# VHH binders against AFG2-interacting ribosome maturation factor (airim): the designs that were tried, part 2

Target 1, 202 residues: AFG2-interacting ribosome maturation factor (airim), of Danio rerio (Zebrafish) (Brachydanio rerio) (q8jhh5)
Amino acid sequence: MPGSALLSLQQELRRGFEALKAAKDTFDGGHAECQELVSSLGNLAPQLKALKQVQISETPLSGFPCLQQRLHYKLSLAVDALLAKLAEKMAALQKVWDAFAQQVFTVVQLYEKNTDALDISVCVSRSAVCPSVSDMLEWLQDADRYYRLQLMQSRLLLQTLTPTDLTSMETAPNRWRSVRSARQEERIADALCQVSIFLETE

## First folded at step 4 (VHH; framework vhh_nb_b201)

Design a15 (from h01a with R27F S31Y)
Fold by ESMFold2-Fast, scan of step 4:
Structure a15 (fold): chain B 202 residues (1-202), chain A 126 residues (1-126)
Amino acid sequence: as target 1 above (202 residues)
Amino acid sequence: QVQLQESGGGLVQAGGSLRLSCAASGFTFSYYAMGWYRQAPGKEREFVATISWGGSTYYADSVKGRFTISRDNAKNTVYLQMNSLKPEDTAVYYCAAGSSPEEWLELYESGSYDYWGQGTQVTVSS
């Protein structure tokens, strides 16, 4: 029955947007945490470059055996630690996106199974309390695609970061900031705002 | 689930060679620094060699020129090639993994490695 199909679809849409809200909060926080880690990498790159160019024998530090080697290795360890933390953050974001993508898949499948039972006017009708089913499905799918692309771009960026490529490390903070689309972030925020009353109705 | 498993230890005559291997699992190997330590009976565990994620190496003075540390990220394995072995190299050799950049082995009494293997015995006869 159409009424039963619509109620089931609305329940899955609510779960989808709750998952989107959780994904947005996690991606916003995770991106900020990663921004700090890549900024640290950017700061270490000039230090490693400077250390390579310094003749310790001509500095006040020349009295300490192997000091240049120790400093270089210590800075390299710091780079490795930051990269390990970035990998852990990426794995956490991947898990959150996987959960969100699964909810989106579930909603889309339920809609497709019930298309013959759902009136077109029901799927496109809007109110002050509830966006249309069609709009809500589009917003969830758009957010799913955006976060998938953001994860892919972030992973690609991480693959370019190596202690042997100091230029890539130095430019990483700027490249990391460019992974997010202000337009897409605003569209997701707007979608969550538009469904806020719908979500409060259980 | 994190595990480090050493292999390749054994008996060898002074002047001989051995290659130790350490197979790692349960963590993102490619982003961790790997190290080798050794402990002789009645002594504290001492540093031998370390290799960073990017392949930078550092050696204890006692092994410089004789030992070579290397890694194969595709196999999640770190190696220690030991040449010109001496009786004083006799010890249990431990593999370690870690990412504590604020702790440098020569500046601090203990390195703060996150994970340690069970060890493999190396005995060098005179």
Scores: ipSAE 0.000, ipTM 0.195, lowest interface PAE 14.0, mean pLDDT 78

Design a17 (from h01a with S56D)
Fold by ESMFold2-Fast, scan of step 4:
Structure a17 (fold): chain B 202 residues (1-202), chain A 126 residues (1-126)
Amino acid sequence: as target 1 above (202 residues)
Amino acid sequence: QVQLQESGGGLVQAGGSLRLSCAASGRTFSSYAMGWYRQAPGKEREFVATISWGGDTYYADSVKGRFTISRDNAKNTVYLQMNSLKPEDTAVYYCAAGSSPEEWLELYESGSYDYWGQGTQVTVSS
């Protein structure tokens, strides 16, 4: 196996895992922020439902024209503001994933270019401080697929959040919580732990 | 930065109808609320109608039941359907957009918007 090809591949793998660290940090923080926004939406949904159900003419407030329409519109603006913040968070997550996916693509392309010289993990050097090339490629590709799927599921969830479907908004916090896979998050953390010395050294 | 362009104004007789359109360009974010204001010569600008990103609406008492505001978020366009027009509706009609989702709730109460169109003249003859 050519040493120069292995060194080039290892350098691109290091860039890939640095991109993964950035993606993980952004997704971890972004999902926590999105959970708070979605919880706020869930809290507004029962208020909007109650306002739609009440007969203003039958309440102590019946003497004030347009009150119900004004209150409904103000609550709807609050919903719109939260949805806009969610859209901003999703755009930031998308941008970070795009950068990570490009790095994964670059590493895979370099590996494919040297396929005849690089075989299975047995054909590349292993050490206590360096995982196999095969393992590292699989970990990067698995993380890429996971974050892509998470973004897709999050966008589908966001598309169900509309002021005209208050039941979807009310149940959204529970559905949002399920988008992240504890098993996949643990696998990414483990991969980053296993490459920590590899990233620190040349 | 956002540019707004109104169209659909003109001369109409009392009891008639007009549909105004406002196309937003230079804006990729459609979560902002949009609204219509009007100004007659020598008068201050007055609120007409507003629509949230999700389609919920609020109207000035003077136009309630006669005007309908709607939007197409995919086209970043807002519409104002004006029915049962009165001579008192004669004014230049302006499209407006909020500058920020975070500031929109405060701006709505003050009637202040960062982006305004050039206006379209509506004249209702008696």
Scores: ipSAE 0.000, ipTM 0.333, lowest interface PAE 12.1, mean pLDDT 77

Design a18 (from h01a with S56Y)
Fold by ESMFold2-Fast, scan of step 4:
Structure a18 (fold): chain B 202 residues (1-202), chain A 126 residues (1-126)
Amino acid sequence: as target 1 above (202 residues)
Amino acid sequence: QVQLQESGGGLVQAGGSLRLSCAASGRTFSSYAMGWYRQAPGKEREFVATISWGGYTYYADSVKGRFTISRDNAKNTVYLQMNSLKPEDTAVYYCAAGSSPEEWLELYESGSYDYWGQGTQVTVSS
C-alpha cells in the first residue's frame, strides 16, 4: 500500500508544479501588463490635477456651457478605462492563483493523510532525476505564499487608485514595481528547473 | 451579454423619496458605464443620470440636486436615489449599460447604450 501512496503523491506533485508553471507565466505577463496600465494612470493624474486649477470661464472656451464638466469627463473616461482593465487583469491573476493554491492544498492534504503509511526515508530521498518529496512540498508552499502576498500588495495598491486621490495615482507606478521579489522569482525558477525531468516522466 | 433587472419603483406622494436598483448579470467587466433613462406616456425617452465605472457622475438639469446615482461594482448594481419627487417625475425608469469605457461619453449623449432593462414604473401623486 506504501508504493501506491507514493505514486499518488507523485502524481499530485506533478499537477502542483504544472499549476505553478501556469501561475508563473500568468503572473509574469500580468505584472508587466499592469505596469503599463498603472504608468498610464500616473500620466493622467497630473492632467486631472491641472484641470481642477484651470478657470475655464476665463479662457476662449468660456462661451460653451458645461465645457469644464465635459473636459473633466473625457479625461476621467480614460482613467476609468485603465482602472477597469487593471481590475480585469487582477481578477485573472486571482483566478490562476486560486487554482494553484487549490492544487498545493490537495498535495499537502494527501501527504498529511498518508504520513503514517509513507516511509520517511523515501520522502527525504533524492536522485539525479527526482528531488525529494519534502523539498518539492516546501517549494510549492513557498510559491503559494509568495503569490498570495503579491496579490495582497497589488490589491491594496489598486484600492488607493481612486479619482479623489490623484497623488496616490501619481506614485502608483513606483509602488507597483516593488510588489515583486527578485529573490522569490529566482527561487521559483530554480524549483521549476530542478523538477523538469520529474515532470517529463511519462 | 448583460441582462438588467430594475426594482424599487412604485407610487409615492409629491415631496417623497424612492430608491431604484438595477442588478446586472453576465460578465462583470463588460459593463463599464451605467445610466438611468425615463419615459413618460406619449413622450420620448429622456436621459436622467449616468455613472462611470470609477464613480464619475453626470445628471440631467431637471434632476440635478434631487437625484443621486451610485454603483456597487462588486455587486454589479447601480442605484438611483430620488428625493423631493414631483408629479412631472412620473415615468417608466430604465436602466442602461454600456460595454465600452472608451465610448461612454458618446453613449450617454446619444442614448445608444448596448443593453436596456425592462423598466420600472414610478408614479408621483400630488
Scores: ipSAE 0.000, ipTM 0.270, lowest interface PAE 11.4, mean pLDDT 78

Design a19 (from h01a with S56T)
Fold by ESMFold2-Fast, scan of step 4:
Structure a19 (fold): chain B 202 residues (1-202), chain A 126 residues (1-126)
Amino acid sequence: as target 1 above (202 residues)
Amino acid sequence: QVQLQESGGGLVQAGGSLRLSCAASGRTFSSYAMGWYRQAPGKEREFVATISWGGTTYYADSVKGRFTISRDNAKNTVYLQMNSLKPEDTAVYYCAAGSSPEEWLELYESGSYDYWGQGTQVTVSS
C-alpha cells in the first residue's frame, strides 16, 4: 500500500505549501507595514529628545510651560499608538506562523509514521512536474525555522522600544530592516516556484 | 458593556494620603485609556489625571507631583495615589474610560469619555 501512503503525504505537502504561501504573503505585507510604523517611531524620537533638552532658565514662568508638558504628552501618546499597532501586527504574524508550523508538523509526522512503507527511491526522485518528497520536506522545515527566527528577532526588537529609550527608537528602522534575510526570502520564493505545477496536479 | 466602580475615598487630614481604585467589569479594559476627574460642590467637573493603555500619563497642574496614576491590566484596575492632600482637593472623584485609543487626546481634552463610574467622596479636613 505504498501508493496510498504517498498520496496521503502528497496531499499534506500541498496543504503545507498552501500554508507557506499564506505565511509568505502575511509576513511580506506585515514586515512592510511594520517598517512604516517603525520609521514613524524613529521620526518621533528626535522630537522627544529636543523637548528633554530645554533648560529651566529658558522656560517661561507663566502658562507657557504647560505647552511643553502638553506637547511631550502628545508625542508620547503617538509613540504609544505606534507601539500598540506594532504589537497588533506581530500578533497577526504569530497566528499565521502557528498555522503554518502546525501544517509542517503534520506532514513531517505523516512522513515519519510511514517511512517503512515509503520507497526511498520515490522520496528522492525528481521530475519536471514534481520535486522530491525529501526536497519538499526540507524546504517546508527551512521556511518554518526562518519565520520562527524572524518572529523572535521582531519580538526582541519591540521589547527595546520604549518612550524612555529614545536611542533605541532612533535606530529601530535600521534594526527592523535587518530582521529579513534576502537569501532566505529568495530560497522560499524559489521553493514556491519549484512546487507550482505539483500544487496544480491534485 | 464596561462598568466602572470606584473605591478608597474617605475623610483624611491635610497632608495625608489616600489611594483610589477603579475596577472595570463587563469587558477587557487593557485597550482603554483611563482617567480621573473630580467635582467639588457647586463647581464643574475638572480633569485630574489620565493614563493610556501603554502607560503614558498626563496630570493637571494642580495635582502634578502630588498624585500618581497607574494601572494593573491583569486586575482590570486603575489607581490614583494621592499624597500631600489639601482642603482644595475635597471633591467627588470619578473614574472614566475612553473606548478608542485613536481619539485619546481629544477625549481627554473634552472630558467626553464613554464610561463613567458613580464617584467616590474625598474630604480633606483643614
Scores: ipSAE 0.006, ipTM 0.288, lowest interface PAE 10.0, mean pLDDT 79

Design a28 (from h01a with P101L)
Fold by ESMFold2-Fast, scan of step 4:
Order: sequence, then structure tokens, then C-alpha cells
Structure a28 (fold): chain B 202 residues (1-202), chain A 126 residues (1-126)
Amino acid sequence: as target 1 above (202 residues)
Amino acid sequence: QVQLQESGGGLVQAGGSLRLSCAASGRTFSSYAMGWYRQAPGKEREFVATISWGGSTYYADSVKGRFTISRDNAKNTVYLQMNSLKPEDTAVYYCAAGSSLEEWLELYESGSYDYWGQGTQVTVSS
């Protein structure tokens, strides 16, 4: 007999990996877009530092505000615009992770509910076309933890980005790049490769 | 298409406080620089305060230390908290929105905002 518990679990695992594919594509693109915005912030920091060291006459001929205050405000405005775009990108990444995390939770819960009904030999069995249930669950949970950590570290970094802390802005491009783990990205790519045939089989 | 609606005006005694609100409708409120202007009877419209989407502010000298501009992007609303009000603050207060965040400094200098509200009356009794 095929076992309805195993079939249901395999169906939820397929949904989990489809969600992982979507999450990976969105996080890869989103991280690259954020890296560009953060690089722009890093370029503005030296300009703001230079402006603070320039003694500009406070007496404008037209009766408008001091030129130094005007230039500082314009640069601060550019910083605000970049921070606003970063916040928007972070919100989109959070939404995608929430959906993926919910799917991982669903798969794990289904597995736990059916542990007594599943033969352990079925859960550890591998073939040329299907990784083991145990391996697939581990890969989904590891990816979930990785993206959660990446979001947390990205939000903490974003909180340090203010016009009043120019050193944090200058170092932000390198710190943003370090949020991604090359090893964990490779593990996710490998997992998706290993489940490719499994995803094709209904 | 952006529509701006001011509220919170009214009568107040000198030394009192009022909080004005400006709600944006008809479009997403996320990349607009917002400003407050006022016009007293028989006088030209004058600049009061401005705020970028990210919260950078600039004030007219006549209101520095007394007025505070702020925004709530989740509510598509900008606020003007007016403290230590004087009879000279009596005017119709207008909300304005500029579509170019980077060019906002040019907008306040020229008064050439893209959108203006209908105004709300503030009267400060002596």
C-alpha cells in the first residue's frame, strides 16, 4: 500500500521547495538592489563630511538661507530618499520570507503529526530521483533560518544608517555584503538542484 | 493626481497650541516632499516649514523653536504642531506637496509645488 501520509508529506515538500525557489529569486534580486542603494549612501557620506569642513559665507545676496545649510539639506534629502527605498525593499523581502516560513512550518508539522505512521526506512531512503524526506526537511529548515537571520542582520544594519553617523554610512556597503553567506547560498543552490527531478514528479 | 485636505485649525488664545493635519488622497504618499505655507489677510503667502519623506526638516525663522513638522507615511498624513502661538500666527494654513524629492529645495524657494490644499483657518486671540 502506498501510504497516504507519505503522499501528503511529499506534496507539501514539493510546495516547500517551490516556495524556496521563489524566496531565493526574490532575496537574490532584492539583496543586489539594496547593495546599490547602500553603495549610494556610502558615496554621500564623504560629501557630507567635506561640507562640514567648508567655511561658506552665511550672508546670501538674495536673502535665502546660508549656502552651507542649503547644500547640507539637499544632501540629507538624498540620504532620506535612499533610506526610504531601502525600507521599501526590506518590507518586500519580509513578506516573501513570511510566506516561505509558513510553508516550512506546515511541512514540519505534517511530518511530526505522521511520524508514527511513517516507516523510518521510508524517511531515510534515497534514490536517483528523490532525496530522503529527512534531508529535504533539514534543507528547508536551514534555508528558513538563514533567510530569517539575513533579514534580522539587514534590519539592524539599516537602523545604524543615519545622516548623523557618517562612519556607519561609509562602512555600510561592506557590512551589507557580509550579510549573505556564500556557503549557505551554495547549500540552498545544491538543495534545489538535488530536488529538481522530485519537483517534476507530480 | 494628489488631493490634500487640511484639518485641525480653529480659535486659540495667545500662548496656546494647535496641531494641524494634512491628509493626502488619490495617490500613494511615499516620494513627496511636504510643506506648510500660510497667508494672513492682505499679505502674500509665506513659507512656514517643510519635511522630506525621510524626515529631514527646514523651518522659517519666524517659527523656529515654536513649530514642529512631522509625517506619518503609513497614514499618508503630515502634521504641524504649533506651540507658543502669537496673534501674528493668525492666517489660513496651506499644505503643499512636491513630487521631486531631490529638487525639493528649489520647490520651497520658488513656491512651485505640484499640489496645494484648500487651507485651514488659524486664529490666535490676544
Scores: ipSAE 0.000, ipTM 0.186, lowest interface PAE 14.1, mean pLDDT 78

Design a29 (from h01a with P101W W104Y)
Fold by ESMFold2-Fast, scan of step 4:
Structure a29 (fold): chain B 202 residues (1-202), chain A 126 residues (1-126)
Amino acid sequence: as target 1 above (202 residues)
Amino acid sequence: QVQLQESGGGLVQAGGSLRLSCAASGRTFSSYAMGWYRQAPGKEREFVATISWGGSTYYADSVKGRFTISRDNAKNTVYLQMNSLKPEDTAVYYCAAGSSWEEYLELYESGSYDYWGQGTQVTVSS
């Protein structure tokens, strides 16, 4: 039954776009939070570099060792803590993308299984309240690919952040800002706008 | 909430070795700095060694080259390997954990951690 197949596909498309809305909200917020943490890392790198260049006199502090070593250790603790927080935020983003990717996979598989019940004219038909099935599938697949690439680039950037490579830490804030694509973000926003009535109708 | 449990203390002859372990209960171990302190009778508690989650270490001058601090994040455990022990190392050894990065920046001012273990006795005979 073509009508039954179309209704099932539309239900999974709605689930897909609800998952996209959740992914967008989480990635937008997560990227902003990570930008703050990476900026803090960039600020610590010059301080660590300065400690290497300046000899600080030893001042005994309640029986504790050399002040320079203590300050270096304290800054290294801050770096490690920030990197741990970044890792936690990346793990959360990964989970959200995994859920979204699974929904996209489910929609695509349902479409492929019912291709003979869903003729081309149905799949390319548009109305004021419903984008075409073809457009909606393309938008979900494009968003899936974009978030996957964003996660991959973010993880690669984080792998370059070590306390031994202070230049990479100093440049990290600028490199982090470049992970997001303004054009791809605009395309996702446009897709969500175009499906807004479709999501409310059923 | 983090609870810390020390083990591995005991009696050892001068020149000997001991390995202390500190197991942390609770599943948010990744953001904690871990440290060891010791207290001998009639003395203040003194710093021994500390390790960040990423593995950065710092030692008291009195133990540098003899003690090694390490951690296993998969087991939520921190270790103190004590080599070339001296009678002066005789003390109760305490495990400690710091809970946030903001507190790590204030380590010098506070001089204290959020969580402490009950301690384990180390006695080094001559």
Scores: ipSAE 0.000, ipTM 0.188, lowest interface PAE 15.0, mean pLDDT 77

Design a32 (from h01a with W104F)
Fold by ESMFold2-Fast, scan of step 4:
Structure a32 (fold): chain B 202 residues (1-202), chain A 126 residues (1-126)
Amino acid sequence: as target 1 above (202 residues)
Amino acid sequence: QVQLQESGGGLVQAGGSLRLSCAASGRTFSSYAMGWYRQAPGKEREFVATISWGGSTYYADSVKGRFTISRDNAKNTVYLQMNSLKPEDTAVYYCAAGSSPEEFLELYESGSYDYWGQGTQVTVSS
């Protein structure tokens, strides 16, 4: 029954957009939290650089070099703690994206399974209260691709953050901010706005 | 319960190299700071090197540039690579574990740790 197939697909689309809302909320909050942690790393990098410069410019005096090594180690521990918190935040983002990606996969598979039962004209039809099935599938797939790329770029950034590469840590706040695309963020917000009535109606 | 077992000690000639290993049994190894200490006959135990759970290292001046400490959290093992060995490096080498990364730097100076190994003998002949 074609009507039954359409209703099942609409239910999975609603679940998909609810998963997208959860993903957006978590990524928005998680990115902001990571930005603060990365800013803290950026602030530690000049301190670690200054310690190296003092050691180079100073003549060894009794325990002075040992004191500098201890301070360096102490600052490196602070870097380690911040990197651990970043890893925890990345793991949380990964879990939410995995759930969203699975739901997108599920709705696409349901659409493909019911292709023979669905009229093409029904799938491309738009109304004042419901975007087309085709548009909704495209928006979910676009969001899935965007969050996957954001996670990949964030992970690559995290791999460069080490106490031995102070330049990477110093530039990290600006690099982290650049991971998000204002255009793609706006498109996701727009998609969620366009499906708002669809999500409220049974 | 965390248990530490050292290995890799032995007799080596001056200028030679040895790699010490410390295997830890326990499910929380990755949250511990690890260190190496040594005790020569008739002397007190002295600090050699430490590594935080995140990999940050600190070395005693006497071994800096010659020894390298590292850890493998997947294998629950900490290593001490000893190069350019000198007769004065002859000692029993002990592995130690501390429960907090921030506290471990203070613990290295105070000598108070949660767990210690039994030690492994390193003898450097002239």
Scores: ipSAE 0.013, ipTM 0.452, lowest interface PAE 7.3, mean pLDDT 81

Design b01 (from h01b with T50I)
Fold by ESMFold2-Fast, scan of step 4:
Structure b01 (fold): chain B 202 residues (1-202), chain A 126 residues (1-126)
Amino acid sequence: as target 1 above (202 residues)
Amino acid sequence: QVQLQESGGGLVQAGGSLRLSCAASGRTFSSYAMGWYRQAPGKEREFVAIISWGGSTYYADSVKGRFTISRDNAKNTVYLQMNSLKPEDTAVYYCAAGSSPEEYFELYDSGSYDYWGQGTQVTVSS
């Protein structure tokens, strides 16, 4: 009964691409917001380096130990606040990716469980209204892998952001920009364009 | 950081049923895919079943139609309902947890799982 299995799979593919649209919107906005927070951390690193350098200089600070301590505490609180905000943004991105990845997993599992009812000629067949099942599965899996890698790289970067590693903090803005691939972003936008009629047609 | 504790094993007659439970401790249970593996005496560990954090399931051919995997995220527990048990199902059953569902399309590879329980013995007589 290939027709029954194909119809069920096409419905799950529609849900997958709706989830992809939501994921794209959230990751686009979330990445921009995190870029601002990471840029603020990068700006704090030179200030913390300056305080550390004053401490190791051979200049007497008899009148200023409390001032240096207060300034260091103030900058440390600013770092903590930014890291807390980044953690909140990362948790939101993780939640959205979890939902998208779950839907991709569901579509792929449905395909695998129904391989006896779905032959390859059905899966590579396409029309003016509907991309092939194979193309759509590949696009969803590619997007899932991309967002997973982006999230993983972002979390690894976040782990390096400590007041004790000022070099990592200072270079973080450039490293954060690098987690997004213009090529992969364009491919996701193209996939969503190609399925636009499929999502509206029942 | 996830720790896994299996329970529910025991001795049962062929054709009988058992339900295994795996209690997970840790704050990230709902983001993990959960699986069951088994190892018979003198044999290699083999895959039994997996469930994603969203509830999608996949089964080894040897248990399809007889075993059902499920999870209760509120209780941080995964279950394996085993029906129509055969003497060939006799093994130590292990609960496993992993962080990425995509990587479980290579479900035969136990190295895909981050955490393992200590196992629970299932013995099917006759």
Scores: ipSAE 0.000, ipTM 0.082, lowest interface PAE 22.3, mean pLDDT 77

Design b02 (from h01b with T50M)
Fold by ESMFold2-Fast, scan of step 4:
Structure b02 (fold): chain B 202 residues (1-202), chain A 126 residues (1-126)
Amino acid sequence: as target 1 above (202 residues)
Amino acid sequence: QVQLQESGGGLVQAGGSLRLSCAASGRTFSSYAMGWYRQAPGKEREFVAMISWGGSTYYADSVKGRFTISRDNAKNTVYLQMNSLKPEDTAVYYCAAGSSPEEYFELYDSGSYDYWGQGTQVTVSS
């Protein structure tokens, strides 16, 4: 428990978990907002597909020059607006993850700097009010990896979302839901629960 | 905000091909719809093709199947690949950029495009 190196490491671990709380809140909200935007894209895709299959010259609207092209243009603008909003949300998530990752990096660096001074028995010991240093480092690193992978998968999915690939847009809502791992989300929530008392003590 | 410069124009025989390029300088290229218009001597400027922010393409009926528009956001460039050229395609070709979605943006209205290039001459001989 006591020791200058251990105390400094515990302080940085607390900062790490505060950063994780912020990251979790932002990613949870951001994922939900992106799900709504992606659902809107999924709804526009069938409309664009139907419009492309209609011979407007043979419909009641055949008296309006360029109507089909104008309607297609307006729907494509709606798609582009949603894609721009998704890009904006992704940039916000990236910024929050960058801050969290930097804090995790700081904690890991401090641990590595003091490895020789920190006995393994100190790093694996647990108490009623404090998880082990080893557990806390693992939880922070696991969360860092998870959010990094989530961002990467989200970006790859967004790269497939173009007005020219309607099948990709139609399947996007289901693909977006799969970016989150219910198991990893639960593990992060559990880690935050287990450090709650630790975060209240200086 | 943005400056447009066309290149690739020239003289070509009927049935030939040309590729026009439009280089955009300035910020926010990816937020603009990019289009090509043309103007033959004594005629009004007419729409040729447009590509949206997301890559959706639109063509005038007179060029469908013969022309292909594309964009490279990393290079801030839009291209017009012109195949099976006809003498009727002879005109000055202009690159145009339109701002992000707005209620009154009209694909076929030249007034809806905020920025224009100087134009490049395309001459198709019979």
Scores: ipSAE 0.000, ipTM 0.219, lowest interface PAE 13.8, mean pLDDT 79

Design b05 (from h01b with A33V)
Fold by ESMFold2-Fast, scan of step 4:
Structure b05 (fold): chain B 202 residues (1-202), chain A 126 residues (1-126)
Amino acid sequence: as target 1 above (202 residues)
Amino acid sequence: QVQLQESGGGLVQAGGSLRLSCAASGRTFSSYVMGWYRQAPGKEREFVATISWGGSTYYADSVKGRFTISRDNAKNTVYLQMNSLKPEDTAVYYCAAGSSPEEYFELYDSGSYDYWGQGTQVTVSS
């Protein structure tokens, strides 16, 4: 039943792109929220550097080391609080990507299971209202790969952040911005635009 | 959202060691600052140690160098390793968890902790 197989595949493609829309909205918002948190970390780094310098200068003074230890702890606590919030945001993004990746996996599996039943010419056919099955599969897989790599790079960046490495904290805002690819973000937006009519046809 | 259960208390001779554990159960949308407080008979509840989600620690002067606080975030468990125990360390030890992290947290303020355990008795004999 080639026609039945194509309709089932198109239905799963629609679910895949609805999951992509949800993932994009969540990642866009989450990345912005994380950008604010890493900017706060960048602002704390100069304060920790200043406290370290004062501690060295004031070592001979009775009582001052205890006050500086308390201030250092409060600043370190602020760093850890921001890192904890970042970890929670990353876990939320991971959960959203897991759901999206599962939908992509389902679509790909359905396609592979039915490749012998589907005419290849049907899979590459395009219209003004429906991209080809091949294009849509490629776009979903590209988006899945992009978000997976973005999460991996984000986690790797966050692993460098510690009160001990103040240079990494100061450069974190710029490094966080570089985790997103403007080109890949535009490609995802374009894919969602190209499937807009296809998603409304159901 | 969180329940705290302490374990590991008991009777020990001066100079001995105990390891207290605090298991947190339940779900939360925030990471916790974890702390240990103690209360001896006839005294107010006293701060002992605190640890942030990322592992930053702070200790009361009375326990510095003798006690070590640590945590396992994967298991939602915090530990207090108590070495070189003194009779003055005799108290009920309470585990506490703070709300979602803010930029600054009042480490000595028991009111900064939203959840408390039932306590575990530590008795140090001379």
Scores: ipSAE 0.005, ipTM 0.290, lowest interface PAE 10.3, mean pLDDT 80

Design b06 (from h01b with A33T)
Fold by ESMFold2-Fast, scan of step 4:
Structure b06 (fold): chain B 202 residues (1-202), chain A 126 residues (1-126)
Amino acid sequence: as target 1 above (202 residues)
Amino acid sequence: QVQLQESGGGLVQAGGSLRLSCAASGRTFSSYTMGWYRQAPGKEREFVATISWGGSTYYADSVKGRFTISRDNAKNTVYLQMNSLKPEDTAVYYCAAGSSPEEYFELYDSGSYDYWGQGTQVTVSS
């Protein structure tokens, strides 16, 4: 039944955009939290370089045996702690994307299963309160691809962060910031704005 | 929530070698700092070695160059390779897990570790 197929599809689209809304909130917050952790990591790199170049014998600390080794170990522990927190944040983002991607898959599969029952004119028709089915499907698929790419780039960046590669640590804040696409973020915000009335169904 | 089980202790001749293992069960093993402490009869627990989840290590001066701490996060296991053993190394050896210390002074503080194993006896004969 065509009307029943459209109502089922609209319900899955609503769930898809609610999942997108949750994903956007989590990715926005998660990216900001990771940016702070990565900035801390970048600040530790010059400290590790400076410590290696300090001649303890020329300072008041020269009376304390192995102090340079103890300070180096303490800074290395700080790096390890930040990297562990980044890994935890990445795992949380992965779970949220997995849930969103599964919901997008479900919507697309439902649409494909019911293509014979859905007129093309219904799929492209728009109203003041509801975007077209075609537009909504495309926006969900675009968001899915974007967050997948963002996770991939974030994971690749994280893999370059080691206490032994201080140059990668120093440049990490700028590289982390560049993982987000302003254009794609605007497109997701616009899509959520356009479906706002559609999502406020009781 | 983390349970630690030591193994590999025993009797060994001076100059010999022994490898201690510590198997961890529970959550967040890979994010914990792991350490080894020892306690001889009538003595307080003393620090031996520590390793962060990322592999950064620090050793007590008494064991530096003779002992090597390592970890395998995939197996949730920490190792202490003990070479050139001396009678003075005779003690019960304890595996410990905890949050990374903020100050280097805390590396020697057993209070920095949240979880402890039951210990394994190492006896070095002269």
Scores: ipSAE 0.005, ipTM 0.346, lowest interface PAE 10.1, mean pLDDT 80

